VHH binders against Actin patches distal protein 1 (APD1). Designs and how they scored, part 4

Target 1, 316 residues: Actin patches distal protein 1 (APD1), of Saccharomyces cerevisiae (p38281)
Amino acid sequence: MAFLNIFKQKRGDEASQLSAKGREEISQSIKICKSDDAANEHSCSGDCKTEIEEGEQAFAKLKIEHETPLLNSSKTPKIHFVVPTSQIDWQHDACLEDPKSVQYKISQWCDKNSAKFSNVGTGKTLNCAVSSLPKDIMDIDVMRGTKNNVLILPYFIWLNDLRSDDVEATLDGLVPDLLDENISREKLLETRPNVAVARERAFVFICSHTTRDKRCGITAPYLKKVFDSKLQEHGLYRDNSDYRAEGVKIAFVNHVGGHKFAANVQIYLRNPNTLIWLGRVTPTIVPSIVEHLIVPEEPTLPFPEKVRCIKKYQSW

## First folded at step 20 (VHH)

Design x1 (from t7 with P110S)
Fold by OpenDDE, fold request of step 21:
Structure x1 (fold): chain B 316 residues (1-316), chain A 126 residues (1-126)
Amino acid sequence: as target 1 above (316 residues)
Amino acid sequence: EVQLVESGGGLVQPGGSLRLSCAASGFTFSNYAMGWFRQAPGQEREFVALISWTGETTDYSDSAKGRFTISRDNAKNTVYLQMNSLKPEDTGVYFCAADLYYYWGDYENSDEYDYWGQGTQVTVSS
């Protein structure tokens, strides 16, 4: 009985931090769940329950900052380039460690072109991240980092077989097209043979950059387990060999800012095209996130007080 | 050892100018965005300016806009802050800081920076 009360008190303090104005802002992008609904939808299978318990025990040992308001503590990406590495941790300079790598070149391009696109499209930032998404281990150029597939969000497309030497030329052409509201996905696919549709229903990225912060390394695996378990219940789980459409990919990513708000979770929904970036995510709330935000055709947001940033993009 | 060393601070009259420098060592300078923060007496540390690792992107606080210019020389591992039209309210300790991941948009938060200098005093007084 006493343990349930401690969790209620911490939830009450976080909820009190979201102002009416903040709630209204969030509601412009997504419908917010009723408080009672969010609290009651914690059901999962027996294994899921155990995973939550184990996760919460681990989380209880961590110091997470709870005083700083989360809303608008980050900026919504205009374009988020996600590079597969098959890794769950990276060097301190994850994207900038190897100047010959695709992620390095993309990062450089983003930096150089940020001002150019500042007033174009939806969102604010051009970002490159590395992820635990699988890379082609049979391709020597991929293993060398000089070639890779790149996931481009929120557009839900893959740029396949991108070489580091071609990054600048490729993105100089592709990014303007992506940001042009007059260019349809179909037209883009027709004109660019190396572009393919990502068929996932959603992508969930959990910061796991242990080298930068141990809290991320500790929290991320526990969250992923709960996500996976809950998604399995709904037939939405996809392993690296499952290419069926309309699944959900749970992946680890390098630093996304705000380690003090661990765990950081970025959720990209394909339909509606929406980013929900959450901080201070705990195992206990993951089932509710899946049930209300990911599974339904009409998503609703539980725990709006955990939102760092949110954006509904144009349907594309 | 990682080191950031600020210099160029001092006493200046209102309307005057100063150029701050921050020399970096012990890390790959060109991989880091560099920021300037300041702390007035009895106040919290506040963001002043940021420059990306390539120098192509800059941002300023509202108070600094139009008056301050951040720049960097990667060959010299140095970041600069040119401060013009200084006001008494610009008085404080100015800190140089380094951040790898400025592009997530939280670079105004001091907690996001990996390395910090010891600061240099700027005093604007008649």
Scores: ipSAE 0.775, ipTM 0.890, lowest interface PAE 0.8, mean pLDDT 92
Fold by OpenDDE, fold request of step 21:
Structure x1 (fold): chain B 316 residues (1-316), chain A 126 residues (1-126)
Amino acid sequence: as target 1 above (316 residues)
Amino acid sequence: EVQLVESGGGLVQPGGSLRLSCAASGFTFSNYAMGWFRQAPGQEREFVALISWTGETTDYSDSAKGRFTISRDNAKNTVYLQMNSLKPEDTGVYFCAADLYYYWGDYENSDEYDYWGQGTQVTVSS
C-alpha cells in the first residue's frame, strides 16, 4: 500500500510538469492514453510482479531528479546508428575507445557530416551508439571491432558486414539516399546488397552505461526483466537465437544523455515509424508501456509526462 | 588527474576583445567535445559555445553568435574562445568543460559535461 502511494505521489508531481501545450505536442505524434487506462494495466505474470517489486526496491535507493521537466530535454535523432557489442557496459568513451572500430568511424562521420545534413530529413542529430545487441563472435574481424553489422534507425535496416575502412565511403552514399524522400526502401535494398530489413516490430534501448552512471547500470537490468516478461506474455519476446519476425528487441545502450533522468528508454516503433524517448522509467510502468505502446497495432502512449522527446517519422 | 585550466580573462571595455584559453590534461582530449559556459553573479551557469572533438562542428548561444568563436588545437590539448564586441552583459566567470557525448544534442545542458575548469573572470565595464 505504501509503495502505491509513493508512486501516485511521484506520478502526480511529474504529471504536473507536463503542460497542456506539451500534451498537445505529444499528441501530434501519438495518441495519449487515458490516465485510468494507463494506471490499470499493471497486469503481469507472477514472475513479472516479483520483478517489478524487486526493481522498485532497487529504484527506491537511487536519487533520481524529478524537478526538471522532461519534454524536449532530448533531441530526436535524424539517424541513429546502433552498433552491436554483446556488452552491457562500456568504457567512458564507449564509441571512441578504439580508433579502428566501426563505431569510432561512424562517430567521426557523424561529426563531420552533421552540419551538412542539418536541414535535411526528419530529426536533428546524427549519432552512433553501442549496444548489447549480439555481435558475430565467430567473425574475427567483428571481434576486433574492424567489422560489424550496424542497425540504422529509424529506418529499420541493417547495414551488414561494414568494415571500418569502408565506413566513410559507405555512409557518404547511403545517408543521402536515406534522407532523400524520393528514394524508396525497395530501391535502397535493391541497389545495396549489404542492406537488409530489420524485421523487428520495435527496438527498445535502455541506457545501461554503468561506467558513466551507476543509476543506469542498476536500473537497466530491472527494466529489461520486466520488459522481457511482459513481451513473453504476448509472444513478442526474442532472444538472440530467435529470428522470428515482428518481435521486440530489448537492448542495453551506452550513454544517451540525461543520466539524472534515469532510467532512460528509447522506443523505436516500426509501424508507425515513431521514436518515443522516455525518462524516469520505473519497473511499475513497464507493463503499461508494453501493453499500450508496443503490443497494439495502433499504439497509444501511457505516461506522457515521461516523454523526453517524441517523433513520428515518415512511413518507410 | 583530470584538469582544465582556463586563462585569458580580465577587464575589458565595451566593444573590446578577449581570447580565452583552456588547457586540458589527464584525459584523451581529442575524444571530447569542448564547451564554454559562463556564470554571471547571482545567475545560473549558461551555455556559450561548443566545439566537437574533430573541430568540424561548432555551436553558439544566441548571445554569443556572431561575436564569439570557439576553436581548438588537439596537439596542444587546448580549446579557445575568441570574444569580440564584448558587452557588459558578457561579464561573468567563464568555464571550460569537456563532453564525450555532444552528438545527442543536449550539450547546452551543463549536466552533460564530464569535466570542468575552475573558471576565469571576464569583466566588461567602462
Scores: ipSAE 0.795, ipTM 0.900, lowest interface PAE 0.8, mean pLDDT 92
Fold by ESMFold2, fold request of step 21:
Structure x1 (fold): chain B 316 residues (1-316), chain A 126 residues (1-126)
Amino acid sequence: as target 1 above (316 residues)
Amino acid sequence: EVQLVESGGGLVQPGGSLRLSCAASGFTFSNYAMGWFRQAPGQEREFVALISWTGETTDYSDSAKGRFTISRDNAKNTVYLQMNSLKPEDTGVYFCAADLYYYWGDYENSDEYDYWGQGTQVTVSS
């Protein structure tokens, strides 16, 4: 039990960084686990224990920043566009590496339209990322980067067959409709044949952008192994070929800021519709995250001190 | 290989003007948001101004708003800070910074920027 005792001591030190005010702020978006004992309990069968041990050995060699409080070290979007690339690493510029690409055009659109959808021109409302989600490598236009399907969160929809030349016109119409409280999801789907439902109950994105920072590249695969194993235990694991509804998709994403807080994990829950961004995630805490935050119909948050930002979305 | 080189600093009387320049190399300048920060002795660097990578969005600190103008010239890989109506409290070292992901992070927080210049001194005194 020495391993677990050391974990409990180290977690206690980090937990003290979260003020009572910060804890109250988080509780407005999600119920926090009732006790540290429940949050610290881990269940893990078979290969999961070995994967945690291997991951912790790899993490122990890394210099991770532990002094800065995590809460509000990033901001939540109104819309997060996630572009499949079938890659786990990208050039330093990521979304902007190819000006002809769908992700470049989306990023450009987001930049041009930030003021229209933000209170004070903060630019924090609309975000674009690239991901390890699969793209159709048999399509020449997809391989050239000028066509793709795009995941749109927190709305849990796919915008299919989007051409880079059509991004501006498409998003000029779609985004206002998404943000309009009076347009139902069903109406939006009925009138837009290229929009389809994402059937997952949750998406888990792990920052893997090695070109930006080696810590993300080293940590992400170990975290994915533990997530995958724990989700398989619950029958919720979905690989790229598995389209069964109500599962959880794990994917890698590009740089999200704060590599010194590796590992960074963004969790989108469909219901209740919530983004939870965690920093300093380690293999040891992954089982508790899965058991308390992802699996239950009523999620609870086991490690509120690891929240970088959080938002419960009211309408999607 | 990445370089940000500030110039245009100096000594100026209150009410005067200066134009700072920051020449960039070693990265795709047109993909980056560019910011200006300043640091007085004994203080942390503070945000002054930001211009987005498309140039269509700008933001300013409360102390700079209405007096300073940030602009960029992608043909010259250069960002500028036009500073008018200068005050003694504007005195400090001015740093140019570049950030690819300012939409995701807090662009007023200096820790979020990828690249930094060495700074240029601005002194506003009688």
Scores: ipSAE 0.400, ipTM 0.744, lowest interface PAE 3.1, mean pLDDT 85
Fold by ESMFold2, fold request of step 21:
Structure x1 (fold): chain B 316 residues (1-316), chain A 126 residues (1-126)
Amino acid sequence: as target 1 above (316 residues)
Amino acid sequence: EVQLVESGGGLVQPGGSLRLSCAASGFTFSNYAMGWFRQAPGQEREFVALISWTGETTDYSDSAKGRFTISRDNAKNTVYLQMNSLKPEDTGVYFCAADLYYYWGDYENSDEYDYWGQGTQVTVSS
């Protein structure tokens, strides 16, 4: 039990960085687990246990900053556009590497329009990221980067067949409607045949951008293995070819800031509609995250000291 | 390989004006948001202004708003800070900085920036 005592001591040191005010701030968005509940799920069986042990050995060789408090080290998105690339790493400039691409045009649109929506909707920023989510490699315009399907969070919708030349006009129409509380989900979907619901109950994005920082490239695959194994136990795992509803999609995402807080994990829950962005995630804590935060209808947060930002959105 | 070089600092009377420049090289300047920070003796770096990579979004600290104007020229890989109505409290070393992912984080926090210049001194006194 010496290993458990060392774990408890390190968590105790990190946990003390979260102030009482910070804990109260988090509790406004989600119920926080009691310590006993969080520790309840620290073990894993079969391949999952082996994957945790191997991952912890790899993590132990990394220099990860543990002294800086995490809360409010990032901003909550108002809208998060996630562009599939079928890639796990990108050039340093990621979304901006190809000016003809869908993700470049979306990033440009976000920048041009951020002030227009500053006091409307929930959350603060308009963001674009690229991800390992699959793209249609059989479509030449998709392979050129000038056409794609785009995931839009926290709304859990897909904007399908978006061409880079159409981004400005499409988003000029769609985003105001998404942010208008007087326009229902049903009305928006009725009038926009290229918009479809995302059927997943959650998305989990793990920063994997090795070109920006090798710690992300090293940590992300080990975390994904443990997430995948634990989700398979619950029948919630969905690989890139599995489109069954109500599962959880794990994907890699480009750099989102804070490499020194590796591993970074962004979790979007559909209901209650909530973003939880965690830093310093390790393989050991993944089972507890799955059991308390992702699986239950009433999620609870096991490690509030690991929150970089959190936001409960309006149900939609 | 990356360089940010500030210039245009100097001594100026209260109420006067200065224009700072920051010349960039070694990265794709047009992809980066650019910021200005300042540091008085014995103090931490303080946010002054930001301009987005397209140039269409700007933000200013409360002390700079209405007096300072940030701008950029992507053809010259240069960002500028026009400082008007200068006060003695504006005295300090002014640094330019570059941030590719400014829209995810708190761009007023100096820890968020990828690249920094060496600074140029601004002194406002009689």
Scores: ipSAE 0.475, ipTM 0.798, lowest interface PAE 2.6, mean pLDDT 87

Design x1 (from t7 with P110S)
Fold by ESMFold2, fold request of step 21:
Structure x1 (fold): chain B 316 residues (1-316), chain A 126 residues (1-126)
Amino acid sequence: as target 1 above (316 residues)
Amino acid sequence: EVQLVESGGGLVQPGGSLRLSCAASGFTFSNYAMGWFRQAPGQEREFVALISWTGETTDYSDSAKGRFTISRDNAKNTVYLQMNSLKPEDTGVYFCAADLYYYWGDYENSDEYDYWGQGTQVTVSS
């Protein structure tokens, strides 16, 4: 009836906002699903179906912007530093709350060095975010915020035991090596004992930053439930204590701009090494995202109109 | 409460100069990138300049490059726009704006900014 027509009209209107040129741009990074395949192929049963229905009711109460085209509304990271905090919400200033913290120093380094690396590597920006990934609460320097392990994407590595006072010197050395196409992954790992492989097949980051925008805080948990359920069906779900290789880690991340495009979901695939940043993600489309983007060895993109940015990186 | 208050606008002859100031309060100014936008009557706001929160990165619209300079003074919680070689096309209301996470989004898009000033009028005419 009227409400169902409104939901169908909104998706139809949003899909039409993606121009033929925009579709061509996206296709340079990933094969786009045929629309019939994406729209009707995948469903959820049992608890997952209930989770979708509950999530859609919560989403229906939100004022989410649907008129602005999403493509190129964000920039692709060249390097994305993800700092564990074991938190799902942060102060308004997130990475910049505490000048002594690892994430503050990384953010400062990124800003000071962005021009230096503007013409090297794949992607555009040097970025830092905080996340719900677990930190070692048994380490006093970690609890003070002056030490942490840091996930570095799209390189799928951990930089371990990074102290805030050492960030500048460490990144001054590490980042040029990461961006140097003449330095192999094997050589970098051999020469840097504090760098370890992240063994996940993919990372999915859902913006949950309630303090910045309640839409992010309301939507993120509902999306995570559906993602978790679908990943469990494929044996790919990994909670914070599950380190089995080739799984998928779902985590919450601080606000990354474009709050009116909630929900924001950043998906990093290890192979092919690709970032897909989606906006206006709803519980209803999550099963198709999992089935087409995350599970297959050869991913396809089911909802190109929801892409804020996308980048296929050189394998490393 | 957040406030951004622009000043320094006025009437100037073509080729002249103006220095705009934007005084900030109610938020941690040193954590924010600051931008300037301008709006002529009947037009949308357009990007003029950005300065990053550390001050190490600046960017300008094509029309502003080489003529305008953005700067900031974190001790005074103030951002400035030095406008030289002004042209009639520069006429409009100039707004300062603050964006916490400028490096994730398109900072030329006015929709991405968290806070806005009320604007100051700049008129360039003979």
Scores: ipSAE 0.497, ipTM 0.802, lowest interface PAE 2.4, mean pLDDT 86
Fold by OpenDDE, fold request of step 21:
Structure x1 (fold): chain B 316 residues (1-316), chain A 126 residues (1-126)
Amino acid sequence: as target 1 above (316 residues)
Amino acid sequence: EVQLVESGGGLVQPGGSLRLSCAASGFTFSNYAMGWFRQAPGQEREFVALISWTGETTDYSDSAKGRFTISRDNAKNTVYLQMNSLKPEDTGVYFCAADLYYYWGDYENSDEYDYWGQGTQVTVSS
């Protein structure tokens, strides 16, 4: 009984941090769940419950900051390049570890071109992340880091077989097209043979950068377990070998800022094309996130007080 | 050992100029965005300026815009802050800081920076 009260109190405190104006802002991008609906602990299977309990025990040992308001504590990406590494942790400098790598070159390109595109398209930042998404281990160039597939969000496309040496030329052409509202996805696909549609319903990225912050390393696996379990209930789970369309991919990512708000979770919905970036995510709320935000055709957002940033993009 | 050492602070009259320098050592300087913060007496530390690792991206606080210019020399492991048209309100300790992941856009938050200098005093007074 005492543990439930502490959780309720902490939730109450966080909820109080979101102003009416903040709620309105969020509501412009996504419908907010009714408080009663969010609290209705959608029943996890027995295994899911156990996973939540174990996760919560682990979370209870961590020092998470709860005082700072989350809304607008981060910026929404204009373009988020996600590079597969098959790793769950990275060196401190992650994308900058190897100057010959695709992720390095993309990062450099993003930096160089950030100002150029500052007023173009929806969103604010150009950035590159490394992820636990699977890389092609059979390709020596991929293993060397000089070649890779790159997921481009929020556009839900793959740029396949991108070489480090071609990053600049490729992105110089591709990014303007992506940001041009007059260019359809279909046209893009027709004109670029190395571009393919990401068929996932959603991508969920959980910061797991342990080398940067142990809290992320500890929290991320527990959250992933609960996500996976809940998604399995709905037939939306996809492992690395499951290429069926309309699933949800859960992946780990390097540092996304705001370790003090662990756990950080970025959710990209394909339809509607929306990014929901959450902080202070706990195992207990994951089922609700899945049930309300991911599973329905018309998503609703539980726990709006957890939002760091949110953006609805143009649908493709 | 990681070190950031600020210099160039001092006393200047309103309307005057100062150039701050921050020398970095003990880490790969070229991998970090560099920022300047300042703290006035009795006030919280506030963001002043940022420059990306390549120098291609810069940003400024509203108070600094049009008056301050951040630059860097990676060969010298140094970041600079040229401050023009100084005002009494610019008085404070100026800190240099290094941020590896500025591109998420939360670089105005001091908590995101990995390394900090000890600061240099800037006083603008008639």
Scores: ipSAE 0.785, ipTM 0.894, lowest interface PAE 0.8, mean pLDDT 92

